# VHH binders against UPF0159 protein Ta1429, part 2

Target 1, 206 residues: UPF0159 protein Ta1429, of Thermoplasma acidophilum (q9hib2r271to476)
Amino acid sequence: EKVRLIKYSNEREEMQKVLALLMYPFAEDASGIISRIKAMELSEASAILERIRDLRKNRRMKVGRPFEAVNYVFEVTTNYGAFRDLQRHRFLSIVRKPLTVSYGFDVPPIIAKMPDLSEEYAEAMKDAERVYRIIKERYGAWIAQYAVPFAYRYPVVFTTNLAEATYFIELRSTPQAHFDLRDIAIRMYNEIKSVHPSLAGIIKFV

## First folded at step 12 (VHH; from r5 with L106I)

Design t5
Fold by OpenDDE, look of step 12:
Structure t5 (fold): chain B 206 residues (1-206), chain A 122 residues (1-122)
Amino acid sequence: as target 1 above (206 residues)
Amino acid sequence: QVQLVESGGALVQPGGSLRLSCAASGFTFSSYTMRWYRQAPGKEREWVAGITGDSGLTSYEDSVEGRFTISRDDARNTVYLQMNSLKPEDTAVYYCAADYYEGNTIYVSDYWGQGTQVTVSS
C-alpha cells in the first residue's frame, strides 16, 4: 500500500480534546471546560468544527495549536526521489530503513508513454538491482545503498498531527506539486477522512 | 481470529446498482471502524468509504460521494456498500477492512477479506 494509516485515536475523544483546547482561552478554569465538553453532544461538537472550517478562507490561515493534539502514525511508500522531497517537511517525524531494491520501482510517466523506452528503463533498473545485490553480498547493505536508483520504492514510517497533516496535504495536493507527492497527500487525506469524518473537515483545501 | 468475507460483486451495466456485503466474525463488531477499499488492475488500492464504530459516522471518497452508501448492521456483524449509478471506472476488486479498538487507541488492522469483483461494462 502506498499510504497506510497505522495508528489513530477515537474521533469523539479527539474532538473533545480539540474543543477543550479551543475553549480554554475563553474559560475561567479547566474544570468548567471539562464539564461542558462532557455534556456536549457529538452533533454540537461537529457543528463547532464546521464553523471553524468555514472561518478558513484560504490555505494561509492555519488551523491552530488545538489541532496539534490529534496524532497519526503513517507508513508511506514513495520512490526514493519523491522521499527526498517528503523529508523536507521537517514536521514529519520520519523513521526509515536503509535503501533497498526489494520494493520495486516506479517508471516516470514520460517514459511509460514510450513502450520501447519503458522496456529499456525497466532493464536498466534490473541491472541496478543486480549490481545492488553484488555489492550487498560483498560489502553489506549499507554500502549497497549507493547502487539504488531514485526510482526504487522506499517505505517509511512517520508521525504527524492534524495541524501538520493539514498543512502538508493542502500544500502538496495542489496542481503545482510533484505528482508523486500530490498522490501521497490525497491518499493521506482520504485515510484521515475515513477514520475521522468530522475532524477531516478542517482540511478544507484539497 | 478476525475474519472478513466480502460478497455481492457482479457484472453490471453502466448506470446500474449493486450492493456489497462484508460479513465479519471473531470480534466485537460494534466497536470497529469499517472501511471499503477497491483496487483496479494496474492501480493502487484506494479508500472508498468508511463508517466509524460507536458513532456510526460515514465518509466517502470524492468520486463516489452521492452514489455510494456505506451502512452497518451490528446485530448481523455486517457492513454494506450500496453502489448506485455505477461507472466503468468503478470496476475493481472491492475489499472490506476493520480497525480495532484498544481503549481510546485504534490500530489499523491487516484484516482484509478475499475481495469481491465488481465489473461495470456495457
Scores: ipSAE 0.631, ipTM 0.862, lowest interface PAE 0.8, mean pLDDT 91
Fold by ESMFold2, look of step 13:
Structure t5 (fold): chain B 206 residues (1-206), chain A 122 residues (1-122)
Amino acid sequence: as target 1 above (206 residues)
Amino acid sequence: QVQLVESGGALVQPGGSLRLSCAASGFTFSSYTMRWYRQAPGKEREWVAGITGDSGLTSYEDSVEGRFTISRDDARNTVYLQMNSLKPEDTAVYYCAADYYEGNTIYVSDYWGQGTQVTVSS
């Protein structure tokens, strides 16, 4: 629910595109490469991808541009604080909704462990919701946005490619990353892995 | 119309085993990526295991890899999750899901059934 994969393409077809782009610099002609790749067994294609994974010694060694050919659409429902950091990454497009109280709010883990502070936090969020509704009725939704704390969630839809997703996931899945972005990164990784198990192998430093 | 029905959940002791089933109808089973998710009380739903359509490649979330096995049976139009070495943290409602095709694009289904309850406790 926090991270939804919306759409993707067939892995075998995407692997063929990536392999064609990887092999083109070494080919005598394009038609020969296309024929070779169409005839390739899935196990052979997967072995080539595993070799590319092995050659990446650390996360600073970026995956190659051929992986930009693999595209995904995600919907992420997260608080505004996390979203501000998310949009620093090179995604192809970002579509977002206005701030509202309709999607609930996040309680940071440190606050959630402290029952009296957790209740106080929830009461503050409910107070903000009440103010939002009053302002919305009197002055409209645009003005009411100013009453929405950063802890409230909203959905955002974006398109990304496997190269950029790899960079984001490897950067933000570390223990040092902010907990919201780390959670998003790990969930994106798992979504890609669930539909593209061979291609997901290049995401090495998770 | 696509229908997915989960079954096989039970109360088991730690270290035990279960096999979950997901019966599918209303689509071509062999073309679809099938996935298992789980949701523990008070937690978000999380992915557990997947099996791709034509190629049958399997994948697992790190905490279950080596203990769980996803498989399918074309004759029964059913996907299975074999769960071994069960731990209390595996306690959850388990759901299956299937993706669908529209032209050359594959969309992840957002349909969720009742699921099947797995409880691991002494």
Scores: ipSAE 0.472, ipTM 0.791, lowest interface PAE 1.9, mean pLDDT 84
Fold by OpenDDE, fold request of step 15:
Structure t5 (fold): chain B 206 residues (1-206), chain A 122 residues (1-122)
Amino acid sequence: as target 1 above (206 residues)
Amino acid sequence: QVQLVESGGALVQPGGSLRLSCAASGFTFSSYTMRWYRQAPGKEREWVAGITGDSGLTSYEDSVEGRFTISRDDARNTVYLQMNSLKPEDTAVYYCAADYYEGNTIYVSDYWGQGTQVTVSS
């Protein structure tokens, strides 16, 4: 699975945090906000989020700091080449292991359409795998990374928040984005939507 | 032990309807968020629909919005996926998933059933 949500918090709790932060500038004190939030129905909370969503008229309008309170842990599996592009997004707190040949590899679509070339490509990857294993045995996994081609799949775990995720998803889901990152962005959106249907509404431009 | 069993998959014509069921056991069903996934041949598994445990809110992937309906019967520990206006592109093995709850923190576990095959073809 390319994108897997690993950890998240209860949406009600997360909504309460977000709403508390949103209301703070307009409240007398934090205690009053807490009381109001505790008494608030879910429908009312959702309605507020919808209003906030509706206020965003374009992608350049940021969702705001309150949404940084909602956190996610994802596992994303892409080829190492695509991962290098993913790493350019500073908001991702990535935890990763050394590159390996254990997770298979991607065949470029152009190559995949040509049986002879695809076979040759696969053989080349197998050769790389053999080299990797030799190096790993002699010098360890860290050094062996140099033998791993970009096509090999590389699962990583990262943490993000809803504000950062919104930015990433809206940026990379566009037709202009590279197809690998677009796929990741859309899948991330779907995962968030699947568990946080109300909060996901803030991600408007997908 | 957590167990999920999907059923209801069949061969149907385009425009047809199916109702999938996922029977759950081994956990407090009512508190869990349940989701449906599908995997078409040669494609990655993708999310289809979800229903939250805390509020019962539903959500859908864009391509199935308006055609599919997810629902749950907590008394029967079962989640359903009503699929209407089926299209050939809906052909896939469908899976249900349950998340693992620890208080207000949820961990997505590998609780999957065997899946049920849905084939839409003329």
Scores: ipSAE 0.807, ipTM 0.927, lowest interface PAE 0.6, mean pLDDT 92
Fold by OpenDDE, fold request of step 15:
Structure t5 (fold): chain B 206 residues (1-206), chain A 122 residues (1-122)
Amino acid sequence: as target 1 above (206 residues)
Amino acid sequence: QVQLVESGGALVQPGGSLRLSCAASGFTFSSYTMRWYRQAPGKEREWVAGITGDSGLTSYEDSVEGRFTISRDDARNTVYLQMNSLKPEDTAVYYCAADYYEGNTIYVSDYWGQGTQVTVSS
């Protein structure tokens, strides 16, 4: 599975946090906000979020710090090449294993269309695997990482918040984005939408 | 022992309808967010629809929006996927997933059924 949501929080609770933070600049104190939020119906909360969404007119308008309160844990599997690009994005924490040849590899679409070339590509990857294993046996898994081609799949776990996710998804879901990351972005969006249907509305430009 | 059993898959013509069922056992069903996934041959598994345990809100992947309807019967520990206006692109093995609540925290379970095959072909 390319994108797997591992952990998230109750949407009602998350919405309450977000709304409380959104209201804070306009309130006299936090206590008053809390009481109001507790008394608020879900429909009203959703309506407020929708209004906020509607106020975003383009991708350059950030969703704001209140949405940083909503957190997700994902496991994402990309090839190592794509991971290197993914790593440039702001995530709270990335936890990863040493590179290995254990998770298979991706064949570029242009190569996949040509059977002979695909076979040659696969053989090259197998050669790399053999080299990896030799190095691993002699020098350990850490050093063996150098033998792993970019095409090999590399699952990682990271934590992110809704604001960061929004930024990433809206950025990488565009036609200009690399297809690997675009796929990841869209899948992340869907995962968020699947569990946080109201909050996911803030991700407007997908 | 958490179990999910998908059923209802069949061969149908384009434009046809199917209703999938996922029978759940071994857990408090009402506390779970339920989701449908599908995997077509040679493709990655993809999310199709979800219904939350906390609010009962539904959501859909864009390509199935307006055609599919997810619902749940907590008394029967069953989640359904009504699929209308089926297209060849909907051909896949459909899986049911459950996410369980622990307080305000939800964890994605590793529980999957065997899936049910949906084939849309003229």
Scores: ipSAE 0.819, ipTM 0.932, lowest interface PAE 0.6, mean pLDDT 92
Fold by ESMFold2, fold request of step 15:
Structure t5 (fold): chain B 206 residues (1-206), chain A 122 residues (1-122)
Amino acid sequence: as target 1 above (206 residues)
Amino acid sequence: QVQLVESGGALVQPGGSLRLSCAASGFTFSSYTMRWYRQAPGKEREWVAGITGDSGLTSYEDSVEGRFTISRDDARNTVYLQMNSLKPEDTAVYYCAADYYEGNTIYVSDYWGQGTQVTVSS
């Protein structure tokens, strides 16, 4: 699976936490805000989030620090080139393995459309796999990873929050983004939407 | 012990309709987020629709929104996917999934059953 949502929390509890943090600067008492929000109907809470969505006129208007309180764990399996660009985002707690040939490789679309070049590309990847396996047997996996071309896939597990996920998704879902990152961004958006339909509404510019 | 069984897949003409069901045993449905996924030949499995447990909110992938409807019958531990205006692009094996709880943390299921085949052709 290219993008797997691993872990999340109950949406109503996450919404209450975000709303409490959003309203705190305007309150006389933190306890009063928490009580008010716990008593709030889901439809009222969702309407407040929709209002916040409406106030964002463009992608440069960040969603704000209260949305950092909502956390997700994802596993993403993609080629190493895309992973290097993914790593430029401030996702937290990235856990990774040495590069390997075990997850297969991606073929760039322009190569896939050219049968002779596609065959030559696949032969080159198979040669790299053979070299990797020889080096791994003799010198171990850490050294062998240097023989792995960027086209091979690389699974990583990371945590992110809704504020950073919104930034990543809105930046990378544009037509200008590299196809691999755009696909990852759209898949992350869909996974969040599937479990947090109200909170996913703040991800406006997809 | 916990099982999810998908059914209702068939061959249909473009523009037709199908109703898929997913019956659960070994756990209580009512607080769990339930989701439908599909996998077409040569493609990755992708999310289709979801329904949250405690709020009952529904959500849909953009290409099926307005055509598909997810619903649940908690008394029968069953989730449904009503599929209307079917297109050849909807051809896939359809799977349901239930997320599980550990305390206040929810983990996305890594279990996949056999699924149910939907084919939209000619």
Scores: ipSAE 0.500, ipTM 0.822, lowest interface PAE 2.0, mean pLDDT 85

Design t5
Fold by ESMFold2, fold request of step 15:
Structure t5 (fold): chain B 206 residues (1-206), chain A 122 residues (1-122)
Amino acid sequence: as target 1 above (206 residues)
Amino acid sequence: QVQLVESGGALVQPGGSLRLSCAASGFTFSSYTMRWYRQAPGKEREWVAGITGDSGLTSYEDSVEGRFTISRDDARNTVYLQMNSLKPEDTAVYYCAADYYEGNTIYVSDYWGQGTQVTVSS
């Protein structure tokens, strides 16, 4: 898959943690707030998150540091050009593999519109694949990676939090964003929504 | 050991309805988050709908919200996808997935079944 959610934590537990961090500065004592939050029905917790979403009038109003407490691990498989743009965003950690030809390659949209050039592009990519396989057989995968063109895809594993994910998704899901990053952002949003439907509501400007 | 088996796919005309089933064996999924994905020819597999294990909260991708309904029958270890108002764009192989728990961490499954084919065409 292009974007794969690897791991997350239970939504109710994450919501309780976020709410505790949001409400503590305004509480007379911590014990009362924690007890109320633990007794809170999911619908009550969701309503508070919906109010916070409503208070964000534009994407420059960030979601706040309590949402940094919610963490995700993703694997993203994309071409190296898109990866370089992705790494300009400060995620918590990045783990990469050696470059390879095993995940296929992307054709830039402007080349894809030109059938003759698209064929020559694909032929060049297949030539690079042949060279990669020869080098890999003789010298191993680490050396062979230097024969891999930037259009080839490879997987990257990274950790992020809900606050940083919200910023990335809202920035890169706009129609003005480059297609590769927009697609990744929308897929990340959908993965979060699939497992954290209440918390995903804070991601407003998608 | 653990298996998820999708069924119920068919050829349907636009505007029609189908119900897909995902039967689980080798584990009891009552506490697990269950999700449906689909993969159209030449496209990436994409999320369609989800239902959380402990809360039963449902969620949907924007293009199917209001038309599709995910539900679960924990006694039968089965998750369903009711698909109404089908469009040609819904043509795909549909897969289900289960997330599993290890301590306080939930891991998304990386195993896929054969899926079930849905074709929406005149």
Scores: ipSAE 0.501, ipTM 0.825, lowest interface PAE 2.0, mean pLDDT 84
Fold by OpenDDE, look of step 13:
Structure t5 (fold): chain B 206 residues (1-206), chain A 122 residues (1-122)
Amino acid sequence: as target 1 above (206 residues)
Amino acid sequence: QVQLVESGGALVQPGGSLRLSCAASGFTFSSYTMRWYRQAPGKEREWVAGITGDSGLTSYEDSVEGRFTISRDDARNTVYLQMNSLKPEDTAVYYCAADYYEGNTIYVSDYWGQGTQVTVSS
């Protein structure tokens, strides 16, 4: 599976945190805000979030610091080439293992359409695998990473928050984005939406 | 032992309807977020619909929004997926998944049933 949500918190609890932080600048004190939030019905909380969503007119209008309070843990499996692009995003707190040839590889769509070239591509990847194994045997897994092509799949785990996820998803879900990252972005959005249907509404431009 | 058993899959014509069921056992069902996934041949598994445990809020993947309805019967430990206006692209094996709660922290479980085959074809 390309994108898997691993850990998240109860949406009601998360909404309360977000709303408390959103309201704080306009309140008399923190205690009053907490009391108000605790007394608030879920429908009212959702309505407030919807209103905030509606105030965003474009993706350049950031959702703000309060949404950084909502955290997610993801496992993402993409090819190493795409990973290198993903790695440039600031929201990634990555935990990863050395590169291997154990998880298979992706064939670019344009190559996959041509049977002969696809076969040649696969053979090249198998050659790389053989080289990887030779190096691993002689010098260990750490050094063997150099033999792993960008096409090989590379599972990693990372943490992110809703604000950063929103930024990434809205940026990479566009038609102009690389298709691998677009796929990851859409899947991340769906995972968030599946467990946080109200909060996911803040991700408006997908 | 946690078990999920999907049922209701069938062959239907485009525009037809199906209702899938997922019977759960081995855990306190009412506290769990339940989700439906599907996997078509040669494609990655994709999320379809979800329903939260605490609030019963529902969500849907864009391609099924307005056509599919997820619901739950906590007394029967069952989650349902009503599928209307079915399309050929809805053809897939459908799976049910459960997330387990530890207080306010939720972990996504890897509990899957065997799935149920839905085929939409003229």
Scores: ipSAE 0.681, ipTM 0.880, lowest interface PAE 0.8, mean pLDDT 92
Fold by ESMFold2, fold request of step 15:
Order: structure tokens, then sequence, then C-alpha cells
Structure t5 (fold): chain B 206 residues (1-206), chain A 122 residues (1-122)
């Protein structure tokens, strides 16, 4: 799977936390605001989030810091070339491993359309695998990774929050984005939407 | 042990309708978020629809919204996918998935059944 949502938290509780953080700076005290939010029907909370969504007129209008309180863990598997661009976005935690031949490689669509070039590409990948295995046996995996072309896949686990995810998704889901990052962005959006349908509404410019 | 069994896949004509079922056992179904995924030949498995456990909120991937409806019957421990206005591009093996709870943290299940084949062809 290219994008896997690994863990999240209950949407109702996360919505209450976000709403409390959004509203508290404008309250005169905390005596009633937390009680009001806890008593709020899910439909009322969803309506407030929809109104907040409506206030965002373009993607340059960031979601507020209260949305940083909603956290997700994802696993993303993509070719290492695309991963280098992905890692430029802020993720809370990145597990670093040496690059390896174990997860297969991607074939660019333009190469896949040309049978002779596709065969040459696959042969080059096989040659790189051969060199990798020789170097790994003699010098270990950290040195051997230098023989691995960036077309090979690299699975990583990331933590992120809804504010950061919104920024990434809205930036990279446009047709102008690199295909691999666009695909990851849309898949992350869909995974968030599948478990947090109300909160996902804040991601407006997909 | 969680067990999910998909059924209801068939060959249908374009524009037709089909209802898939996912029977669940080995957990308290009513609290779990349930999701449908599909996988066409040579493609990655992709999310189709979801329904939350506590609130029953539904969500859909853009290409199926308005055509597919997810629902649940907690008494029968079953989730359904009603598929209307079927297109050839809906051809895939369809899978259901359930998440599980640990405290306030919800983990997406890594369990996949055999799925059910949907084929949309003239």
Amino acid sequence: as target 1 above (206 residues)
Amino acid sequence: QVQLVESGGALVQPGGSLRLSCAASGFTFSSYTMRWYRQAPGKEREWVAGITGDSGLTSYEDSVEGRFTISRDDARNTVYLQMNSLKPEDTAVYYCAADYYEGNTIYVSDYWGQGTQVTVSS
C-alpha cells in the first residue's frame, strides 16, 4: 500500500478539543465554555467546522494552530526520489533506514509505454541489485545503499497533525505537483476523510 | 480473532446496481469504523467508502460519491455497500476493513479477507 493510515483518535473527542482551543481565547472565562462544548451535539460541532471552512477563501489562508492538536500516524511507501521531496515537509518523526532493493522499484509511465526502453530499464535495475548484493555482503547495508537507484521503494512511518496535513495536501494535490506527491496527498486526504469525515472538511482546496 | 467476510460480488451490466455485504465477527462491531476498499488488477488497493462507529457518519471517495452508499446493521454485525450506476472502471475485488480501539487510540486493522469480485461489463 502506498499510503496507510496506522492510527488516529476518536473524531468527536478531537473535534471537542479543537473547538475548545478555537473558542477559549475569545471567552471571558473557562467556567462555561468547556461544559458547552462537551454538551454539544456532533451535528452542531460539524456545523461550526463547516463555517470555519467557509471562511477560508483560498489555500493561502492557513488553518489555525488548534488543528495541530489532531494527530495521525501514516506509513508511506514510494520511490526514494519522491521520498526526498516528501521529507521536505514537516513530519513529527521519521524512521531512517538504509536504502535497499527489497521493496521493488517504480517504472516511470513514459518508460513503461516503450517496450524496448522498459526492458533496458529493468535490466539496469537488475544490474544495480547485483552490485548492491555484492557490496552488502562485503561492506554492509549502509555502504551498499549507494548502489541503489532512486527508483527503488522506501517505506517510512510519519507522524503529522491536521494543520500540517492540510498544508501538504492542499499544496501537493494540484495537477502541477509531481505525480507521486499528488497521489500521496490525495491518498492521505482520503484516509483522513474515511475516519474523520467532519474534521476532513477543513481540507478545502483538494 | 477478528474475521471479515465479503460477499455479493457479481457480473453486472453498466448502469446496473449491486449490494455488497461484509459480515464481521470476533469484536464489538458497533464501536468500530468500517471501510470499503477496492483493488483493480495491477493497481494498489484504494479506499472507497467509510462509516464511523459511534456517530454513523459516512464518507466517500470522489469518484463514487452520489453512486455508492455505505450503511451498517449492528444487530447483524454487517456493513453494506450499495453500488448504483455502475461503470466498467468500478471493476475490482472489494474488501472491507475494521479499525480497533486501545484506550482513546484507534488502530487501522492490517487484516484483509479474500474480498468479493465485482465485474462491470456489457
Scores: ipSAE 0.497, ipTM 0.818, lowest interface PAE 2.0, mean pLDDT 85

